# Designs tried in a protein design chat: VHH binders against Serine/threonine-protein phosphatase CPPED1 (CPPED1). Part 4

Target 1, 314 residues: Serine/threonine-protein phosphatase CPPED1 (CPPED1), of Homo sapiens (Human) (q9brf8)
Amino acid sequence: MSAAEAGGVFHRARGRTLAAFPAEKESEWKGPFYFILGADPQFGLIKAWSTGDCDNGGDEWEQEIRLTEQAVQAINKLNPKPKFFVLCGDLIHAMPGKPWRTEQTEDLKRVLRAVDRAIPLVLVSGNHDIGNTPTAETVEEFCRTWGDDYFSFWVGGVLFLVLNSQFYENPSKCPSLKQAQDQWLDEQLSIARQRHCQHAIVFQHIPLFLESIDEDDDYYFNLSKSTRKKLADKFIHAGVKVVFSGHYHRNAGGTYQNLDMVVSSAIGCQLGRDPHGLRVVVVTAEKIVHRYYSLDELSEKGIEDDLMDLIKKK

## First folded at step 1 (VHH)

Design b10 (framework vhh_7nfr_2)
Fold by ESMFold2-Fast, scan of step 1:
Structure b10 (fold): chain B 314 residues (1-314), chain A 122 residues (1-122)
Amino acid sequence: as target 1 above (314 residues)
Amino acid sequence: QVQLQESGGGLVQPGGSLRLSCAASGFTVSSNYMSWVRQAPGEGREWVSSISSSGGRTYYADSVKGRFTIARDNVKNTLYLLMDSLKSDDTAVYYCARETYFRGKPYAFDIWGQGTQVTVSS
């Protein structure tokens, strides 16, 4: 926890940075290392899904609690410990102002308190966390509850960028906040070029695309074609290797030039054929290697030796 | 005025093949996930296959993997199910459906066709 965090239980991002990783110690390559990525625990969605009304706040979420507890227990058992655990948005299902939001939030906080304190939490906002159309009020509520909606941090010479993708989806009620993120992002990408980061990695809730850069607009699961192309080109120019997202509740993605788009399936409600799971991401000097694990696989067997051997290479 | 119309069903012997078609009107299949769902006599609805809006991703129920292929013709605005190595257990009414937010759930479909009967018998 940083001293700037109001009532901090987690390593909340503040001032557009994450105090758990002091820049002075993290600016030089110190890999290889790995981290764990989860998405869409989305407490309440399994019940809301079952009713056929996914815009409902979901009045039951015991399954999501158990799945997320299993995820936390699996992560806590890993040796060596992952550098951090990132949750790629849709922390809870109930939209701002909807029933069950407070209860879902408090239950998720309780579950996340069980994460080993040596493993920092990196929290990304999703549409259910701040609204499909964010406002200054919904953004402020998220920042008060979970930490900054966009920020950067360094780990072992690698730059990580967390973006609020809802500003890209619909900034109509908060255009100044969207412009502030755009300016901040351009500054961070410039810093990445100037400091010659080993890799730059982006976390955002909404995928740029699900399969290819030229795919048609889905109007929900992917960013619009004009927006995704502008962002992808900015990322490629700055040397970003990969964007990790949730939102789709299925494993998906593709490659555009030298940029990988990786969509991770959910800890919570599955909307495809993937098991409830977590993505293990290994960062080496040359490449980023990742693999999706079911919660049962990770709980029972841990991480496969071929991935762990990448961390042992000098 | 949105509708789906299936065709291509019929009687085939085990090991035979059929090609089902689903013509869409009032919307574009390439803008939506599209699915095939079947209902056997005395059974509930079973999801069979889905194709993504781009056409780049296809999904199949374990019971039909390696035997069925879902395809799309954007010019004709038509969805297809190419059925090979048919088994008696494939006997069902086959429905074409447009997926809303989410794939593979009957309550996630907002437009359904009238269905086409497939009977696999010697």
Scores: ipSAE 0.000, ipTM 0.152, lowest interface PAE 15.6, mean pLDDT 86

Design b11 (framework vhh_7nfr_2)
Fold by ESMFold2-Fast, scan of step 1:
Structure b11 (fold): chain B 314 residues (1-314), chain A 122 residues (1-122)
Amino acid sequence: as target 1 above (314 residues)
Amino acid sequence: QVQLQESGGGLVQPGGSLRLSCAASGFTFSRYAMSWVRQAPGEGREWVSSISGSGSYTYYADSVKGRFTIARDNVKNTLYLLMDSLKSDDTAVYYCAKSPLYHFRSGSFDYWGQGTQVTVSS
């Protein structure tokens, strides 16, 4: 079954890996290549935000459906096809146990089934997907619906790590699950160093920071100062070049030493001045280059030649 | 216990108007998208129009845009289709259909009414 089939099932991450990219075939540099990153389709948030009550689960989300359908159509038209499409969390707005969660989930599944069968989906959990305070139950629900909450995969010599950042925000109801991710992450970062990967790239929903490693704790949009410094130092030591996140519904980020923190704005509800959009990420042997596109720009003009030229060998 | 009952069909001349109604019972009407689907003799079913649970979002097939208006009354649990400038090609049985979802998606219907006949003939 593919994500493009009307009655199909998504290819879910299982056993902490993604079957669409077998490690044995993907461990050597075979770039350059590119992928598409979206964040926060968050079906229901536009209505909930407009009412001033974001706890209500949002009882209307047709605008988010149209925006996400436009995103999928734009991605499907790209030539060459991107290696994958990653969604950096907050797939739907209604938190576990809240009204409209089932309806939002089924509508998003229907939209995502239209993604070209050749373009694997990479799904990252957000706070609305598993709760601000996750439990074993909410994590298990996510894993049944969408696939593993954390996993790794290789593409053309590049290691990609998907993390459940809610364990870093508040692990109080599932400390054993947080410890399991920490041990797994340390092992993956060790593998990155031992295999001399071309690049290592991290996807997680909550940004390490919005502007600077030393910024004050926001208590919602960024990880705590102690946690983000600890993670950033681990990433730098392992050779991670960039962390991509959503959550903030605005484009943001900064650099700490040799690590880029890139916060991508939303497909769905915008909380700043950015258009609804997608980020194009080009991976070359030397560098990672990215650019945010409005849905209209990507639909009408595709990807600009300066980025596409990086993929073409001269 | 879900029931959908259409009314308001009949025979009209080309250029005429009709108002169809669908009385709904057995579910929380305002939580589900509602649709009109028609079937002409010897043809497959054709989606006509849909409305979200609140009524804030409406959708129309290209063949009926500018001529038909879908509406709902969530206090009376009633769905409406206001049909203006009727054409011979609008001749069909019109079905009221319930979505299992708050928003309409093509092919996503869990309950249907028995239908009401609309005939447009000179």
Scores: ipSAE 0.000, ipTM 0.187, lowest interface PAE 14.2, mean pLDDT 88

Design b12 (framework vhh_7nfr_2)
Fold by ESMFold2-Fast, scan of step 1:
Structure b12 (fold): chain B 314 residues (1-314), chain A 124 residues (1-124)
Amino acid sequence: as target 1 above (314 residues)
Amino acid sequence: QVQLQESGGGLVQPGGSLRLSCAASGFTFSSYGMSWVRQAPGEGREWVSSISYSGSNKYYADSVKGRFTIARDNVKNTLYLLMDSLKSDDTAVYYCAKDLFRYDSKGYYYMDVWGQGTQVTVSS
């Protein structure tokens, strides 16, 4: 790492925590508040898709730069400022070892440095960031570049968990790392129960499911049925209310018991009918309310009054 | 270079059955959704059916639901359309088409690479 990189304005999770939110200041309910969620800026995918070769690293990403810059500008104009901006994985398109990965990474770092210093950045790993089958090497590279692949942090009495969902998809080349995350997760969920957090919220790249807990295995866009049920049951038992994911490049999701699965569409390449956009997530003492905005809507009009009214100190 | 080659068309009587095949090469077949599209004499192209990359999700035009079955063999790189209870209105050239994106199990299907087609004629 260089000293210049250490001078960047986005936060890196270290030691399985995020220093931007000191636990001693954030453990009590201090809501309501809101945050912004984006997914899949995935620099390079629009060109790779257009050529029909999505396994390639994509040799052009000017459109993704402009879209992500628009997203950052829209976020920076919001008043009051969101508590943080989370990116739910697939930061770049070029997988580990692929051409253009370094250039895509440097361009994304440059764009993200424009995020207001008062708005911490929360980064979630996706399959393109660490590989469909992660290794110790690809995980270490991600952690060196962006920060820890899984960690927890507290904001205003709410526990946030960031998970590396690639360990759930295919841990075959790093079973010890998958086991370490499983043990860490069980400990975090135990802490959530013991401390009676106001809410617990999970961010992971791959959705548990796209419509229903009982849906068939997709083998790519959703986690396997056995894995998703095991995770959902753990989350429900711990009081987790919502899981936010990307990966699908479309808005999707459903509810299983008291757990919401929310799949957010992409800042970058769209695979469905949704516009390029961001999700506004409002956290109140009673509930979590969210709404997807196109980049143009958020840039031109900001957040709708009905959502903003929920965050006023009343 | 992507290549799609249809076969299995022919002349059949109303109520008959046909099995169309599409042999694919030049791309990782198992990673892409596939579709069947037809064009009747003097009419525009009509989408008939689509199948996800894994075969888990299948979609059909209302005109063919319950009569046609789409299937794929990812080992043989072959797409199939099993056509039962054929009607005179099913007379068309049938084309197979490759999706532009990988691993789409739900949503829409964008198709750009088309085969040469196979003629299906339903007549007495």
Scores: ipSAE 0.000, ipTM 0.154, lowest interface PAE 16.5, mean pLDDT 86

Design d01 (framework vhh_8k46_1)
Fold by ESMFold2-Fast, scan of step 1:
Structure d01 (fold): chain B 314 residues (1-314), chain A 123 residues (1-123)
Amino acid sequence: as target 1 above (314 residues)
Amino acid sequence: AVQLQASGGGFVQPGGSLRLSCAASGRTFSSYAMGWFRQAPGKEREFVSAISWSGGSTYYADSVKGRFTISRDNSKNTVYLQMNSLRAEDTATYYCAAKRYSYGLTSSEYDYWGQGTQVTVSS
C-alpha cells in the first residue's frame, strides 16, 4: 500500500476482505509476528455510566479520547511495528440514532488517523456500533463509516475472521443478514481446513463465555449456551485456536477443549479492577501467546523481552 | 475543523454588564476547550478566561476574577462570557478560541479563532 493510498483514508474492509493484506502475498507461513488488540474505547460511556443512564449517548468523552491517544502513541513507538491494530468493538457509546453519535465517531476517526500508516486497522463491530438488535440500516451505517462488519484476511499463513456477534445475540430484525454471515462463516472455516492454515483466529465483540462453556446465560455479556456451544464446536472442528472479544470491560475467559476464549478489558471505561490497556498477541508456528498491558506499562516500558524473544524465533 | 462566531459586544457604561457568545459550527465541539482573549488598541492580545471541554474546570485572568464568568452549552455548541462590573480597562476586541482537550493560557496554544466582537466601556 502506498503513502498516497493511506493519506486520510482508513484501511476499511471491503468485499469481505482487507486490502492491506493481499491474499496472494499472505498465504504461506513467514515466521512469527505480533499484533495489538484493544477493545471498547467506547467514547461517551464513562459519562453515561456516571449519570446512571447508559441509554443516553454520553455527552462527554475527553477521558476516552486521552486514553485512546495514549494507546495510539504507545503502539506507534513499538519496534518492530505490530502487523496490525485490532479494535474488538464498541468503538463509540452512542447507539445508532442517539445524540452525540456523530461527534463521538468523528473524534475517534481523528484519533485513529494518528496510527502509523504501516500498521493497518482492523475494526470489529460492537452492540453500541450497530445496536443490540441490528437492522439492515444500522449495519449499512456501520459499513459506510468503518468498513465491512464481517470479513477475513490472511497474515503469513494465519487466517483471521472478524464476525458480527450481534447476529448471534439478536437477529430478529435482520434474519437474512444473519443467514448470510452463517453461510460465509461456514465457507471460511472450510477454507481454513482445506488450506491447512498455520492458525485460525476469530475476533468478535461478544464473548462466547466469560469463564466456562457450561456457564449460565448472562443475557448480555455472553452468548446464549446453545449459540456458544454451536459456534465453539464449529471453530474447534476448523482448527480455530482462539476467539478474542471485548464487551465485558474486564479481563476474562477460559478454555474449552482446544479453543481459548480471551476476553480483553477496555481502553475506555473499566467495569472491574483492570487498568485501561491493550493486549499484545504473539503468533508463533506452534502457539499463540498473549498478555494484557496497562496503557502506562506499554507506553513507558514497551513489550517485555520474553514476548519479543518469541518474534526472533524462526 | 471548527468555525467560531463571536457576538454580544457593544457599548456599556462603567459598572454595566454584557454577555458574549461564541457559536461553534462543525463537529466535535464537546472535545474542545474554549478560551476568551482580548486585545485593546495598541496592546498585545491577552488571556481573559478558559473552560475545559466538559465545563468542569474554569480559569480566569487575575484582572477579571470575580467579575467575569465563563460557561458553555455543548448541546448548542456555544460558549459564553458573562461580564459584570465592567471597567474602562475592559475596552477591547474580544476573541473566542478553541483547542483540543485541556485549555491553554496563551494564544499560541489555540488552534481555531473566531471573529472578534468589540466591547466599549465608556461614560
Scores: ipSAE 0.000, ipTM 0.099, lowest interface PAE 21.1, mean pLDDT 87

Design d02 (framework vhh_8k46_1)
Fold by ESMFold2-Fast, scan of step 1:
Structure d02 (fold): chain B 314 residues (1-314), chain A 120 residues (1-120)
Amino acid sequence: as target 1 above (314 residues)
Amino acid sequence: AVQLQASGGGFVQPGGSLRLSCAASGFTFSSYAMGWFRQAPGKEREFVSAISRSGGSTYYADSVKGRFTISRDNSKNTVYLQMNSLRAEDTATYYCAAGYWPTKYEYDYWGQGTQVTVSS
């Protein structure tokens, strides 16, 4: 890695915090502001999907490189610059131990190095990053490569929580790590209540639900009904307004008791009819407003004036 | 030329057993999750069971847990549903489906159904 990477863009989340946003400078409302959210660049999935064998590591990913480079270029052209760029999991396709994982990882690092140094990266783990059933070893590998799998940070009076949703899906091989995240999360939600944060926002790879809190278990794309209800109730009690996720490779979501579940479609492989894209998220004192943009829309036209006008008002 | 051919349905008494088969052709079977769904007259189609590509993970609707077992043989391009302790409410046309994930909702290919009638 270059000195710039070590000191800037790839400065990993450590000690359950993100050094790019020092808490002492970010505890009071300094909005409005916006950030960019992408999901599932998932280098290798387009080839794996096309061959009908998504359990392989995917031996070609040039299209995902081009799409992610387009995303980075579009983000770098935005004025004013977004506060950060979050990637909501499934950074690469090859699961732990699979062929091409190292090559996919190095290529994604190279692409992400092109992100403007003034725009911090926020990286969320997905199932392909740590395994459908994570272990201490796969979590440690992720933390060495990308940074902490769960952490919190503050921006302008808003609390952001990054969660490892694989502990909610299947903690059977690492129950102590799941318990540690649960305790940490309860502490963070308590801090949100105590400090009267302007908003609390959650990033996790797996959606709570795709359409409704009472929907049936999908067994893959949503968290189980018992788990999603427990998490949603904790979030609502703490004043969390929105959860952002990937995983589904389609735009989806709904609302439960004023908690929004927002599922963003992929930068990489699409499984529905949405274009490859990014979500623009505007945070005002009163509300969180977001809109999905195709990569072509964002790169050619930028952000629409109705969203940008929200950033100009205090 | 994708085909999913369900078979093995029939008439059975309550408490009886049937084994359904779904023979697949025209695609790489081992690359797809498989599901079983059923539809009774005047009802919506409902999820019954699903199995992952490798067969390592299986999923069941609450109404059939402990009574039905899903399995697959990738060398024969076939998925099976073993139905034990059958009840009158299991009467339906049963459909097999192939998709990317072993879910309740998203399937790319659907077969012709096989009728199961449980009479009491």
Scores: ipSAE 0.000, ipTM 0.323, lowest interface PAE 12.0, mean pLDDT 89

Design d03 (framework vhh_8k46_1)
Fold by ESMFold2-Fast, scan of step 1:
Structure d03 (fold): chain B 314 residues (1-314), chain A 120 residues (1-120)
Amino acid sequence: as target 1 above (314 residues)
Amino acid sequence: AVQLQASGGGFVQPGGSLRLSCAASGRTFSNYAMGWFRQAPGKEREFVSAISYSGGSTYYADSVKGRFTISRDNSKNTVYLQMNSLRAEDTATYYCAKSRFYPLSDYDYWGQGTQVTVSS
């Protein structure tokens, strides 16, 4: 990979940080600001789901290309520009080693190259990106292609944490990698407390829960009850205000104590009644305000004035 | 305690019909794709049929296509397999499974089986 590729369109995370946001410029409160969140473009899923050939990664994904191109075009037209665009996992449908994975990956890279250079891209791994049971090899493949699977960065006094939630789902084939993330996370949460960050925000692919902390284990769409409670308690103790996830292909979530769990529906294949869309997230000194937009709404009308007016408050 | 309970198996003559049922636990049933698998003595487990979470998509192994029909009732947390024109080679223990995301996933959870015997 050249230096231009390393610092290019993807703004690939390296060394557990994101070079697009230099710490020396981002440690102090400089808000309010906003960012855009998308999830599950998952090239191949619409065809795979509809035809029953789910393990072969789907042999058509033109609809997902068009939807993701519409998302990129909508984002590029926003004024002022968002601070970054985060994709909360399941970038492509084909699992590691499966048919169509290479073609889906190259098409997604092509689409993402159209993102405005001024808008850093933040990439979160999902189960289809590294496997339901990750291995050292599948994690390494992801990191070579997209950047680090977990990392932190600062924007205007706000700490953002990107986690590999597959280590919480099933670490059985890579327990040392899971332990490394746990140790790193504890350190980052300590830094959040020590520096009195304005907010701490977490991105991970799998939701802690879909509705309530005490809900039953789904065994797929939420983390296990024991795991979600341990993570939620760590987040609350460190002052994390919100966790953003994808994975469910529906809008969902709830609140546990002072921690919000926000599940965003998909850019790609829908499994519920939500439109294909993006979430606009506004960060003020006092609160985090967000709203899900269909791709058509955002493309045609942009962001509503009530949200944009929050950014104009000094 | 049962999380998935398969039932409706029995003895039937070639050309006969049986309807299998699989009752699933909890309010999360509508979030899962459901599948039927079978295993005859001395053979590997094989895929039979699957249905998407909504019931809008159905999938069949070539050996059963046109003879078997899968359906679900999300209000009853139950998936069904209607088996018509049964053959001796359909003799097996039938298992229902929930897919964590997709009906053909190797990560499917397996329930208790029900025996189907087709003989004259």
Scores: ipSAE 0.000, ipTM 0.259, lowest interface PAE 11.6, mean pLDDT 86

Design d04 (framework vhh_8k46_1)
Fold by ESMFold2-Fast, scan of step 1:
Structure d04 (fold): chain B 314 residues (1-314), chain A 123 residues (1-123)
Amino acid sequence: as target 1 above (314 residues)
Amino acid sequence: AVQLQASGGGFVQPGGSLRLSCAASGSIFSRYAMGWFRQAPGKEREFVSAISSSGGYTYYADSVKGRFTISRDNSKNTVYLQMNSLRAEDTATYYCAAHKYYTFGSPEHYDYWGQGTQVTVSS
């Protein structure tokens, strides 16, 4: 870890927890509060997408730098400050071993260093961060660079779970790591039930589904039907209210029983009609309310009063 | 497992329309995402459009967005590319491709490729 990283924005998850939120201070309901969610800054994708060769690593990413800088500046201006800023995977475009990966990583670190030190970063791994088929080596590289690939933390009586969804997509080269996450997840969900947490919220890169639990397998943007149903049932049984994901580069999602699947569009490359943006998530005792903001909207106006009033009596 | 045959290319004047078809043979076409790519003489192969296995999600390169429409009929094992408002710069050999795990993107990710069909836009 460099001196710039040690004093900087990276509240690296270690030992399957996040030190920025000590459990002894966060175990009881102390809401309402809010956090900011972004997804897929994915430095390099705009250029790679435009050339039709998304495997090339992307040799240009100045637009993604500007968009992510705008996002950071908008977040830093918010009052009160959000509890944390979570990035739901695909931090950079160049996959492990590909050209431009080191340069994209260093540029993203530079941009994220500008995040207010009072706002912890929560980093989720995506397929471009560890590979579509992860290995022990690609997982270790991610953990060395950004922090643990899966972990939990508590904020004001709410349990947050960060999952490595690539183990659900294709664990064939690291079945032991997938099994370790499964055992850890079952333990965390048991803790959520036992402690009667106010809410449990999951962050993972790949959505369970894009519209409905029974939708066909996309084979890329959603988890397989058998996998998504098993995970959704586990989450529902443990009282998980919502899963937040990226990956799709569009706003999407739906509800299955009492579980919301929320797919947030990208800070970087857009694949649909949504603007580049961030999601504001307000957590109250009764419910979780969220709204997607374009970077321009959030930069110019901040958060609308109707959302902010949920965390203020007056 | 999947074999692809592209057709429907030809000569068209600027502003005209063409519909390309890609017929698939082999088992379980409905499991595959499908893409269209093009290659102009002396240029690299570039992405045009893609469609998910269910047909619910479609993707377009910026250069063709609003002009081209991709669709599929899983009962006929066929994917289509409707090309409207054609321009001279759309002149290329068009390839269809099938991918098991990706619904858009890089040619390198697609497992099966058709032979290509030539589109020429000229007056």
Scores: ipSAE 0.000, ipTM 0.159, lowest interface PAE 15.1, mean pLDDT 86

Design d05 (framework vhh_8k46_1)
Fold by ESMFold2-Fast, scan of step 1:
Structure d05 (fold): chain B 314 residues (1-314), chain A 122 residues (1-122)
Amino acid sequence: as target 1 above (314 residues)
Amino acid sequence: AVQLQASGGGFVQPGGSLRLSCAASGFTFSTYAMGWFRQAPGKEREFVSAITWSGSRTYYADSVKGRFTISRDNSKNTVYLQMNSLRAEDTATYYCAVGRYGSYFESGYDYWGQGTQVTVSS
């Protein structure tokens, strides 16, 4: 049974693919198109952050519900409809085994059920979804609830890769799962080269870097220097144009050679000065163009004509 | 190599006007968003204004809305910032920046040369 049929709004990834986009129909260039990216709705974090104790807070998340409902309503009003809505991890705040996790999960499921059925959901795991140090059990729980933690799918000749970045951060309790993702990723990057995809785009929760490839290790918000360089080099060799991430709750990023690292700010709790928002990503044959919108801007004015005009140009 | 040359700064009294220019080279200017940032001594660099690659949309920090106007001339590879009703708080070094993939970030993507100094004082 299709997880989309069983779960309604959720086009759950299964078997390392997303059934909403049949590869047979999506392997050839059929752009331009656009999609919407959000990150870190993270139900519970606003309260937890305000208390200074992110492990013991999180017993209130009404603001995150309202913000995520506003995001869904804004997306549903867009014409033409976006190809998909991707959430770049930290779906809820409560870590595996922590209080409020079940309630936060059920509330997020209810909110996401309002997404137009024509707009597939692409769900990326974050550290709060599977733990800072994932285990086979926490990965299995995520996959049961939301779908596969890593997978690939094609849209109009563009290859999208969703990675579980927690295996890069700390695989010590699940080394075999990390090795399986590494082997799978190398195979997907080989496919990207062999099929001459129009673009290859990566979604993962933890940014490679926040500003530059050679920046110091943050030990939380960026991947270690050795890890980020290995991944960036693999991506560049395969022709990956951009990596999109959340985790930082601020807009950030930089460019390393021809690879863009784009860190998108949060739908939920803000840790910088950005508004709560969504990123509009337009994919053309030549380039990927994106812009961060506050929820209010997108709700009131929709997408600017200069971005929408790119979809109409042939 | 990407080169950005900001100019047009100077000393002006409160209520005065200045027009800043940024001459760009080393990339396909007409396909990239452009913006202005400023930095006062001892403070972080802050966003001022941005303009899309086509010039169809403009963005402003709340502190400058209604007083500053950003524009561009793609035939001359130049972006401009018209600054009216200047205040002492506008005193800073002003830098121009290239937007990433048509998107705009608070931190500039490019080479951030010396910029152009604007001093608003009586």
Scores: ipSAE 0.000, ipTM 0.169, lowest interface PAE 16.8, mean pLDDT 85

